# VHH binders against F-box protein 7 (SKIP32), part 5

Target 1, 328 residues: F-box protein 7 (SKIP32), of Arabidopsis thaliana (Mouse-ear cress) (q9xi00)
Amino acid sequence: MTSDALTIPSELESALRLRTVQYFITKRPWLDLYGVHVRPVPPFGSTSRKPHFDPALIHRCLPDELLFEVFARMMPYDLGRASCVCRKWRYTVRNPMFWRNACLKAWQTAGVIENYKILQSKYDGSWRKMWLLRSRVRTDGLYVSRNTYIRAGIAEWKITNPVHIVCYYRYIRFYPSGRFLYKNSSQKLKDVAKYMNFKASKSENLYKGTYTLSMSDDKIEAAVLYPGTRPTVLRIRLRLRGTAIGANNRMDLLSLVTSGVNDEEISSTEEDILGLVEGWEDDETHNPDIPAVSHKRGMTAFVFVPFEEVDESVLNLPPEKMDYYVTG
Below, E stands for the ipSAE of ESMFold2; O stands for the ipSAE of OpenDDE; V2 stands for 0.75 times the mean of E and O plus 0.25 times the DockQ between their complexes.

## First folded at step 1 (VHH)

Design m7 (framework vhh_7mjh_2; at its last look DockQ between E and O 0.03; V2 from the best seeds 0.00; counts 0 for: pae E 11.3 > 2, placed apart)
Fold by OpenDDE, look of step 2:
Structure m7 (fold): chain B 328 residues (1-328), chain A 124 residues (1-124)
Amino acid sequence: as target 1 above (328 residues)
Amino acid sequence: EVQLVESGGGLVQPGGSLRLSCAASGFTFSTYYMSWVRQAPGKGLEWIGRISSSGSTSYNPSLKSLVTISRDNSKNTLYLQMNSLRAEDTATYYCAKSEYLDTYGEFSYGMDVWGQGTTVTVSS
C-alpha cells in the first residue's frame, strides 16, 4: 500500500503566499499623485477643454465652483484619492493652488521665501512635484513602532521560570511647526490616537519635543524632554523613507540616547529642546549624576498610520495574531 | 500614600560593610526605577546609583567599586550594600522613587518621592 504522498504543487504554495501578501499590501493608488498609472489628463489651464459631459448626477448637481471649494478644504492625500474618482476630479485636483497650500504648510519652518527658491531650483516650479518628491514628515496620522522583548517573570510556586513576551509601542505625532508628541506605551493604537494631541491631560504621559528634517539626507533629529525634578532629554535620530513615492510612511530608528539636562538650561529653552542638545556628543550629559545612555533595544522601524485607518489598523491586533506583520 | 522608609544605618568602623534597606509602600514598586542618594554633612546631594525594575543597575563612577544596589520586588524592598567604608562615606542615605514608570526601557532620572533617610557614620 504505497502511501502516495500528495505532492502539494509548489505553485499552490506560491499562489497562497502571493494571495496572503496581496491582503497585506493595501493598494493606495492615490499615492501615485503624478498619475503614473492613470490615463493622462490635459495640463491645467489648457484650452482643449472639450467639456467632457459626465452624465453622473454629482456632476450635474455640483457646480465647478463648489467642487473647487470642497477640494480646497481637503487634505493632500484626500485630493489624491479624489483624483482617482473621475477625469473631471483628476483635472480639478491638478490646480497648483491646492499643492502650493499643502507645500507651504508642510515646510512652514523653512519660510515662504526659501520654499519658493527650492520650488524653482529643484522642482521646476511645480508645487505638485515638490509635494510628491520632497521628503516630509506626515502629519495626518501617527508613526508607530511595535517592539517586543522577552522578560523573565517572577517564578510563582507552580511555574518555574515563566517567560513573558512584552509588546510595547512607540508613538510619534509630528506637526508642521517643528513640534512633535511622543509616547511609549503598551496601549493599542486606537486608544492612543484618541488623546495624542497637545490638549491631552498630564495623566496621559505624553511628552513634547522638537524636531528637524534634513534637506539632504532625509534624517530627522528630534529631542524630547522628560520633565521632573531631575529632567532628562531623549535624543532621537530617524531616517525617513517610503514604500512609494510621496508616501513618507516609514522611519528607521538610528539612535536613541537619554541624557541629563541642567535645570538652568531647561528654563531658558523650554520651546526648543532640540536646540538645547545641538552639537552634543552621544555620551554627553549635562547632569553629572545622570550618565548618558544609548538605547540598543526597541529600535524597530516606524510605520505610518493615517488617522482614518487607526481603527482598522493591524497594529490593534494582539501580538499572537500579528505573525505576518513586519514593521518597516 | 506613597512612602519610602530607609533602615540599616548606624555606626561602622573604617573598612567595614553595611547593608541598607528601603521599604516601599503605596505604589507598584516593581514598575519603577529606584535610586540611592546620599548627603554628607555640609555637602550637597550625591547620587549613588539606580536600579531598574528588571534589576539592571547604574552607578556613580566614583562609587561603583564600593556599592551594590539590589531589589526584591516581592518584598517591595530596595537594598544598598556598601563595602570598605571610609570616613568620607559618612552621610545620610536616601532611597528615592523615579518619577516615571520603568515599563519600556526609556529612562527618566527624575525622583519624585524620597525617604526620610538613614544616617551612616564611619568612625574609628
Scores: ipSAE 0.015, ipTM 0.357, lowest interface PAE 7.5, mean pLDDT 80
Fold by ESMFold2, look of step 2:
Structure m7 (fold): chain B 328 residues (1-328), chain A 124 residues (1-124)
Amino acid sequence: as target 1 above (328 residues)
Amino acid sequence: EVQLVESGGGLVQPGGSLRLSCAASGFTFSTYYMSWVRQAPGKGLEWIGRISSSGSTSYNPSLKSLVTISRDNSKNTLYLQMNSLRAEDTATYYCAKSEYLDTYGEFSYGMDVWGQGTTVTVSS
């Protein structure tokens, strides 16, 4: 902190003091959610996926079409339980055509022929095995990154308060088509979730892009175009992981790079922005008035929140009720 | 890793001129926007201006007529030229590496790394 010691030394000390007090005297819902090594002593209420699922109730209330959608969202443990509920459910869970349709939808960008090749070469011809073991992003909710930092700088034309704690979120929604939505906002998860769709094109700071997932190393390459008077591409590199096998409910943020884009590129790339930036170096810009920046702040890992759990998530807690400055 | 070292401060008579320098190391200077800020004794920080990688400048409107920011990318050096100095310009002057901050889907210039500062005193 030598270069910052003259400018904001007291601000850093205050933030650390707040973090220390928060850590020792309060429950740590943010650290628990990100899996920072804490004891498995869950708060009252268990995991978020359990309270609303009752296999016995489902088989009485749902037509076959909805049962397929439910089974496609289940973890392996729950699928085992579902196959024990009744004869109809056993046959449904074992139906290879259900799993084939789920796989072809989830990996639709590769196409039918390539998916059959992968099925045979890596998954022994079993669509169910492919669904459970092959890396895929979750598309039934949002990936959320909660970020905090101390702002002690000056942004352009205003005189800043020397100490300001900034809390903001990155929201990502993936689609099976290879498209995704990105939003960076101070708005809470429960307020944002209803606007994370392609029909909300007038929503503030909601941006559209494309992504790919590499099966070999679980890396995601994604890019978003920021239009306007200072057109900018945001390149996002992630690594998919999970708290359990097949969960796919976490992503590490490996890099976050912004670069200038020229007018010709803007006109031609709306549906394939990731293809446009393929091969760019991190310091590359195609508009010299807009520098390439590799961002080092706001790199907290993403946590997946299913749409059903948005209103109850700890990610809706205000900053004073959560751990301060937690890096995932 | 990133270092910024300001120099060129000192005692100057009112109405005088002064040129401050900022030597940069530990990052690719030519690709970053750079900024100057100052802090008068007992006061808060005041933004002076910013210069892009290509040399385009933006200034605090209240200081625009008094200051000129320039850079030499071959020497990794940022400059602040100040003219017609007044007693009110007595302050510690800092250079800063500007960073595009990702805020709400719109990027703004923030400052991540600052130098130790160089003190300018304007006194008769």
Scores: ipSAE 0.000, ipTM 0.198, lowest interface PAE 11.3, mean pLDDT 71
Fold by ESMFold2-Fast, scan of step 1:
Structure m7 (fold): chain B 328 residues (1-328), chain A 124 residues (1-124)
Amino acid sequence: as target 1 above (328 residues)
Amino acid sequence: EVQLVESGGGLVQPGGSLRLSCAASGFTFSTYYMSWVRQAPGKGLEWIGRISSSGSTSYNPSLKSLVTISRDNSKNTLYLQMNSLRAEDTATYYCAKSEYLDTYGEFSYGMDVWGQGTTVTVSS
C-alpha cells in the first residue's frame, strides 16, 4: 500500500522534474517533505550532509537484480529519498516487502507473529503505515542530552566570584535487539559518535544496557550496568516524542536513578539487565552500603541526531553559541 | 561555609609518584561520598574515582592501576595517591562532594560542591 507521506505530490513532482539528478542528491528536498530534519545553519556550510549513495549512478550502472539487493538493504529514510529520484525507485519503495523488513527489524523483540497481529489490528495490514505511525526508538543516529551547570572558579584576590560554565552530554545509541549504549561525557557529539558502537566498548567509557518501549504511553524503561567490585545499575526512564508525526526525535528524561546490585544477580550477558530494576520505585533499594540515588541534575531532554548530520550538528557548539535549535 | 581545599600538586618527573589531599569543612564529611576529577589543559573533565563513607572505592577503569583513593574521617581529609605518572597526567585535580553513590562517572558532572583545584605538572 502507498503512503502519502512517502509519495511526492504531483505538483511538487512536476516542479522537481525540471531539476537535474545532481540537484536532488545535493539538496535532498524530500528531507523537508518528510519532516526528518529542519534547522538554522551558519552562514558558511549551508549544505546538508550528502547521502552515502548516488541513486542515479546506481540505477545507471547496476543490473536490476543488484538494484533490488541495494534497495533491500537501505534504511527506510534512504528509501524515502530514493523514491524522489526516479519512477523506477518510486515503484520499488511502494513494494510492501521493504517496509515489512524495516518493521520486523525495528520491532524484532516482539517476533513475527505479534507484529502481524499488530499490523492487522492497528495499521490496516499496511507495513508502511505501521513504520510511519508506530512509535519506535531511532537506530540511525544518537540521542543527545546536552547539560550545562555553573560552578565557582578559582578564588583570586583581584577577581572575586569567578564562574565557569561546564557542559556535559548524555549519549544513547539504541539497537533494535533491545540493547543500547550509554555514555556520560564532556566530549562533544562529533568526537564520540565514531566510538558509539560495541567494538569500541573497551577503549572508551561506554556502557551497555537493555531497554523496552511501552506502546501504550511511549515510555522507555532502560537500565545500564556499571561493572566493578560494587556493581551499580543506572535506571533511565524516558518518554518518546517527536516534533512531527513519526519523527521519534525527542525524549523527555523522566527519572535517573543509580543503586547497588548484588553480584549474584548479574547475568553474564546484558540481555537480562532490566530484570535488576524491575519493580524499583525512585530511591527504592535494600542495599545499605550503596543506597539508591535519584538524580535531579542533568535532566535535559534528548534530541536525535542522524549519523549523517553528526559533524554539522549545532550540539557541537559551546554553550555561549547555542542559540540554534534542531528538529528531526 | 561548605569548603573543599585541594593541596599537594606541583612539578613531578615522569614515573614519579604524588599524593594529593583535600581538606573538607562545613559539612559532615564522614557521611558523604567523595570523588576526584581532573581536567587537562584544553580538555574536558575526566572522572578519576570515588570513595564511600565506609571506604569502598570505585575507579575509572582507564586509571585504576595508577591511582588509589583513601579518606581519613577523623581528619575530614580525602587523599589521591598517584603512581607511575605520565605527561598525560598533567592536569588540574579537583575533589568533589557528591551524592551517596558516585561511580563510573555518573556524578562527575552533577556534583554539588567542588574544590578550587590543585595543579599537577609532569615533565622531564
Scores: ipSAE 0.006, ipTM 0.307, lowest interface PAE 9.7, mean pLDDT 68
ESMFold2 (binder alone), look of step 2: mean pLDDT 79; pTM 0.794

Design m8 (framework vhh_7mjh_2)
Fold by ESMFold2-Fast, scan of step 1:
Structure m8 (fold): chain B 328 residues (1-328), chain A 123 residues (1-123)
Amino acid sequence: as target 1 above (328 residues)
Amino acid sequence: EVQLVESGGGLVQPGGSLRLSCAASGFTFSSYAMSWVRQAPGKGLEWIGRIYSSGSTSYNPSLKSLVTISRDNSKNTLYLQMNSLRAEDTATYYCARHKGYSTLYGSRYFDYWGQGTTVTVSS
C-alpha cells in the first residue's frame, strides 16, 4: 500500500528500498543530495573500514518527513535497531505509521481489512504490539537446516568398516508475497546466500515455491516445484517458533513429502503449487494414482540467520567445529 | 479453462433426500480438495464440507449427520448427498476448488466456484 508514503525523488526512493540501517549508515545515498561531505575513510585493514559516520548527522540534515520515508522503507527488523542508534531516530520509529506499514507488508496476503480486524481484536489497536508479538516468517535472512549422514568408506587392511560423515544443508528464503526459495546443498551459508534470490537464474538446485502460515498453530504449509519432463512437488510442513517472544528464528520440520504431478499446466505455475499438495495430511491421504515418498531423514530444525550476519555465522565453520558453537 | 458446473437442484419435500453433482473440467480434478458451500436467501455463505484428493472428508459439525460428500475421479465429478431436508436447507449450493490448506472459509480461500444450483425445501 503506497497511499500512506510521502513523495520523494526517484533516485533516493530506489536507494531506500529493501536496505538495512547499516547500509544507510555506510552508503549514505542522501548525503550527496544535501551537499553534506564526510571525510573519506580508505580501506586500510578491517578496523579502518568501520563506517565514518555520525548518526546525528542524519536527523540534522534530513527533514522528519524524509526520516519517516527512510525508516518506512527499511527492512522491518532494521526499525528496531534504528531506535537504538540516535534519540531522534528512536522518537521517529515510535510513529505508528512505521509499524502499520511494516505489518501490512509482512501480512500482505491477508489484506488491509483482515489486518485491521486482527489489530483491534488481538493487539489492542497497536501496530507496534502486533509487529512484535504476532508470528511471522522472517524475510530479512535465511532459515538453515544442517543435516548429516554416514556412508561406508573403502575398507583398508588397518581400517575395518571405515565411515565417512557427509554434511548438507537445506536453505529457505521467504517473501511477504507468499513465495519462497528452497535449496538443498552441501555448500556453506556464505556461498549460498548471495544466490538465494529470484534474479539468480544460474544457481543450481534453487527451487521456487509457495507457502502459507496458520495463525492458530504457527504451522507453515509449503510446496516446491521440481521442474522437468516428469515434474515433482516437495511438500514441506514446518512449525514456526523462536528462542524468545517474537524472534521467529526457529522452525521445526514436521514432514517432508515428494510426489509426482500429472498436470504439467498446473505444475508450471508458482502460484498454485500448494493446490497440488492439498490433502497430503499423511501418507494415507495421498492420491493412489500418484505415489508419494515421505522423507524420514534430514529433518533437523531450521535456524534463522539475518543477511547482515551471514558472513560471520558459525554455520560457515567446518563440520568438526560447528557443533561446539551451536548450543542454542 | 477451469469450469465447475453444479446440477441436481430443485423442489423437494421436507424430510426428503437429494443428491447434487458438480462436473469439473479444465484441470486435474484428482489433485485438488473440493468443498460444498451454500447460501440461503438474504444470508451469508455457509461451509458444508470438504473432500481431499485422497477421498478423506471433513464436515461442518452442525451438518455432519445430514450430508455426505464423495467424488469420482474417473468422471471428474463431486457429489453432495443430503438427507432429512428441512425448510432451513433452502439455499443456492456451490461447489468450490480449494487453493490452500489454511483456507476453509470465505471467497478468498477458493480460486474457482460454480454458478450454483438452487434447492428449495417446501411442501
Scores: ipSAE 0.000, ipTM 0.137, lowest interface PAE 18.1, mean pLDDT 68

Design m9 (framework vhh_7mjh_2)
Fold by ESMFold2-Fast, scan of step 1:
Structure m9 (fold): chain B 328 residues (1-328), chain A 126 residues (1-126)
Amino acid sequence: as target 1 above (328 residues)
Amino acid sequence: EVQLVESGGGLVQPGGSLRLSCAASGFTFSEYDMSWVRQAPGKGLEWIGRIYSGGYTSYNPSLKSLVTISRDNSKNTLYLQMNSLRAEDTATYYCAREDLGYGSEWLQDYYYMDVWGQGTTVTVSS
């Protein structure tokens, strides 16, 4: 259940219907059957909306407004009949160029030539097979690592101190460009998600980084720059996995290493932070004057939460209740 | 300018109640976890509790039945409600903004208080 509470029943019914219709036209759940993830569309026609399809194909599809009118006239729960009425959508989804464009957008950092080589060598020349089976970071939501630990220590004036339970979260939002956003925060998922974007104003402790995903072992190499007088880099190594084939909804945290970096190294490429961590090992000193620090706590696996599910996520529960649902 | 200003302290009789306020300015109050901390005369700091940006609370177990922390994000204000006050509750009470640091001593991330108020004194006496 969502936190959108209305006191008047008639307004609540209208809001629930509108929300359901908005979810349907924004999500296009039939596309999930083919492994195509779509971003929820803002209700009021925001210009920040990402296209659901490759731009070259969208002009051949029924506009969302017309599709909405069709669904509004349907009986509840008869969504399968909409695809029969809108054969143009079925044609578009079956077109090989649709899958080619989806793949080239998702793996845009590799470029056209490299993607064709991968297509032929690993996916039998099928763009659809490549989309369904090739590991990819999800960009339609956030990966969330919930970490809980007990803080213990000797109080200044007491030998025994009350135990303090600390709960904090690591948030990652990936972009197809090879860039990502990283936030480490005690703030809850619903309070963080709306500000996890490059255009967000006054987002504190939101850091930018670059990443790559290895196809051979599904390992993610990522690096985040913490700017300052003594700049440091956080290297994050992850393994992408899923609860089902193509889900791409879990990441195991393999290592977290913080180390100082030379200012001259940062000046070489401000958009490719991974270059700063090339050749690092977990226990190797990158800078003899600033030894690498390998983190051994706060290594809970990441769980993917689609933007449409943020408000309903169990990760928004108080720490005391969350331990019944999340282990680690 | 980042600032926290406490108010509402004073003299209270044993068994009485008191509500402290903390006015925040110069930052996006709704995005931060906030804590209350107290210091009795001649003693160290004692953490009272935290309210998360999402409104949930966590308390020092020794104080859980005696205090309630709340916030009003529209007014950028943090509150501490105290009931059944005892002489041992006499202290200077501070509100503090929490931030999260990256691993140091124990190679783990840690909380720290990066902004503190001036404090407000509560004296419990007959």
Scores: ipSAE 0.000, ipTM 0.140, lowest interface PAE 18.0, mean pLDDT 67

Design s1 (framework vhh_7sr4_2)
Fold by ESMFold2-Fast, scan of step 1:
Structure s1 (fold): chain B 328 residues (1-328), chain A 123 residues (1-123)
Amino acid sequence: as target 1 above (328 residues)
Amino acid sequence: EVKLVESGGGLVQPGGSLRLSCAASGSIFSIYAMGWYRQTPGKQRDLVADITSGGSTKYGDSVKGRFTISRDNTKNTVYLQMNSLKPEDTAVYYCATDLYGEWSYDDTGYDYWGQGTQVTVSS
């Protein structure tokens, strides 16, 4: 019952991220999580189909997004050690072009001209400063909202067993394109994470949406389309924050509204789902056949979990094993 | 607000069949996990069958192989096909949202239940 035996890993322990780079090289978890396939190249005179991995070709096998996020997550101490391990890494982390490319990838929806204006006006012309200090949704893992509630297990006013604790999770994976994946599930993080990608075929209730992040107040507007005969949209409003400057590892859930939409409206927006929810207010009806539902429960803040930390996350523990609730 | 209306109950002889229907109105049926429960007077409601929004099914041990749950999202209806009925199947059958399986996207914290439909299997 006591949490004395369970401690949240210290930030200093999680800051030893040079080993994370070695983990990606040796274990290749990004192949599983991002759906990247290393095709076997038959050795001369061999019929073996085992994968061949060449560390010199890591930039071809590792998505730019994952590579940039690995370096971005390193503490200054770890970045210094990475530059000392290999001259290639040293030149990469010190090269302004690396930070420029990372920034333009992360904020690609704003475009080159707008990013240069922001760079000059707010970050003193430094791409590295912009990467480290400017708010952005993280794309190297999942944002997870863990929700619990207590409910009686019987329809009568008699309780044979005390009560049922219901535990469920909201999962979000963001992409720099302005698209994201959303899943609401009773399955734990470690069982869901490998299917949170566009190649997943086993994950039911995995839905696609579009989002924007406001730089003035760190608010995220997001919308998910539930396709079907009676199409519906879930509008998600979030506020991005972090445990430290540039961490971008927490999101407060401000509102969730589900409502119906017309097929004609979906067609006319040309895949811009966010346009369908512009001007929506909580508790309003936007389709007479499908009433608006403003969610009052399941509003726990999101915590970011990097892909390499998924299996070890405290969010995988049963309710009785968690020593705290993440408040956002 | 979800409104669930059951139909198809009645009196049948042992070994007979019935098809129950549950029509949902006023809400987003396609994203809900739906279940059938039954209750005998003075006892708790028992799970008969449930079906997720994606179509995965689960059955109570006493009805496996005899009952089939299905849904038609076009008609906002969930069905329970009951075959090889036994006197022990006599109960009031309820249609409801299932909050104990895979989570639906309606998390208002309310269970949506129908009024119930009586099924009587006479010897």
Scores: ipSAE 0.000, ipTM 0.208, lowest interface PAE 17.8, mean pLDDT 66

Design s10 (framework vhh_7sr4_2)
Fold by ESMFold2-Fast, scan of step 1:
Structure s10 (fold): chain B 328 residues (1-328), chain A 122 residues (1-122)
Amino acid sequence: as target 1 above (328 residues)
Amino acid sequence: EVKLVESGGGLVQPGGSLRLSCAASGSIFSSYAMGWYRQTPGKQRDLVADITSGGSTKYGDSVKGRFTISRDNTKNTVYLQMNSLKPEDTAVYYCATHSKYGLWSPSRYDYWGQGTQVTVSS
């Protein structure tokens, strides 16, 4: 196990360079978005006008469990550089139990026994190698698909039949449990992200689903239930990829199929939603009374945005500005 | 919560100079743009100068060439150097800060200081 070959994203590197708890929290607002409530304990001792720099301040103010969870959400290259901040972090990064716990949390649906079998057969018994090389959906942010269409606009005195570019977004937040949240909205990333959680009681058009990731071809099978008097299920098929090895920051949208389901077919458990779409093909009906509809528009690839980058994302720009900055 | 404290205002003769300072408490300063606005009684607040986190600057037409905005991210402070002051520069000067996306909001700036009085008279 080594941290020598790993590098840290510039934001975390800057936070570690300053090495203050306040700076770290400011550069990691996703701590709060993840539901991590930081309750720093002030250092005991003399009341100093100018507190001296303390490389250990971060782990003094954050409980070990919360600090571990923060690091477990980082990419491997984040963790490698973090080992240089203080001795405690170096021990944490080089401890095999840290990587074991991170892997077991990320792939918790497979269970302990199955993960050990995969570890031995495919990753030479190395938990660190498994973390770096085994594909996983990212849970520390949102996957965002930006879609556009053209509509007729309001006629102006100088132009007849104007057209306007309209944007809408598909948002996905994955959880290690095999659950996910789905939203289709015209609202921008900054306005949506804080409500993409199971605790949000006032979220319109936020839907719950279940997913699986195939390790052989990096394909994701997902299904989301739209409840109501006429319930429908949306089946989402995706392919996970990345801009770099281990990045897991892109998803190609392979198919979107919607169909009605009978109340009698609906499981009372969220984990059973994926079962409702077993055997569905794009042109087949799951329910003879309600034909399956395959969607062919709005199929733009998903881009991962970490929670800490939500406010600064170019995806928040108006449609006219976004098409200039974000080429697809 | 962010608090901005302005200092350096006062009475100065025409042709004189003043340097305004704005210290931000809280850790959002380094990622935020900072600006100076001024207001005279009965008028809207007007842009004096703006500086991004990367150092790019913008000035109001009436102060261009006379005023210089700068920032020190290590001190969480923004400065306004005012040279060749005129009686027309008499106003309450406000420090403001906003997120990078404050540019897209109707109010543009999220946080304002209490203001500091600048009076240019003989």
Scores: ipSAE 0.000, ipTM 0.090, lowest interface PAE 23.0, mean pLDDT 67

Design s2 (framework vhh_7sr4_2)
Fold by ESMFold2-Fast, scan of step 1:
Structure s2 (fold): chain B 328 residues (1-328), chain A 124 residues (1-124)
Amino acid sequence: as target 1 above (328 residues)
Amino acid sequence: EVKLVESGGGLVQPGGSLRLSCAASGFTFSDYAMGWYRQTPGKQRDLVADISSGGSTKYGDSVKGRFTISRDNTKNTVYLQMNSLKPEDTAVYYCAAEIDYSGEFYSPDEYDYWGQGTQVTVSS
């Protein structure tokens, strides 16, 4: 049970956020960072710029309230980039209330009270530290596993030793709600990405599931339901990692297990699918009519691709050219 | 055990049509890619058409627009509708059930399976 004391921080944080907005509008604390040495710059289109005043020009072109709207709509990844533009933006990204909002959105399944406890116990009360160091699945793009194999027995006409290289992809899109989308397809990233959403029409072989991320070992437990006359669940176990601290841009595929489930169990929603696979063993039959299958092929690690990089990704290259750009 | 039973082959005049059928048993049909291959004496087998577990189709360049592959998962059967047949289409046609590595629902122990073949002859 949560006590009254555990509810108080949420109300206090709402009041502090309101004060922060008012504080920036009335006090303009970034002026201290620039000093009183910043003089007015002419309106845009009136004359040539002075290099010494380029950083100050940005905050003069945008009213304070509009600038906050821009920051509020940015992903935290974008805020880090924005801080390099001017001291006003740098000051804003240092404000803990913006990092608090980012953290509460990213870990919304835990709720405000639990996130507050984690903040105090593991991140020294720093929302920015929690954002940078706490493992999280990225929601601003897709995780992509590229798998390649050579088909045996396929022969081109009049070729003695033909080879047919088959390439296929596993796609995962995570949502902060604990839901995710899964697709296994021969279609390339650029052709799939725009349809990896819950509103997609003609979403053949696009499956919905639920996941959890363990804070102790960065392991992801995920499950998708394949509906049909003999319903089947795919259990996906992953380990989240990154090429740098906080990047969260790689996932190792630890196991893929399919098994049948009873129609009564499938009366649960997509939010409850993970409960269906609790305690599963890779080689055990969970439905007498459908044996459990532990997959050993197509276990290539996932690479994260932000939505803005989808069309230019090297993962769109044909198999023959991929080895030049994606070394093992 | 896995069985693939082909039917529908025969003799047809140029410009004619034939429909090949392949009835499958002994595996979860819906998890497999199904294909049709053809072989002329002294040559290796060539891909005519395939259909993935998800229903995506691919065709050999010489048959595009003339042949249509389809599947019926309730009957565990794959079909090849052959229209506008040419003498060059004369071959033994083989049904194949292929592990779909792009699919999630295949046994690691399963291998590609082949039928015994059915003769198609296009001649006057």
Scores: ipSAE 0.012, ipTM 0.324, lowest interface PAE 8.8, mean pLDDT 69

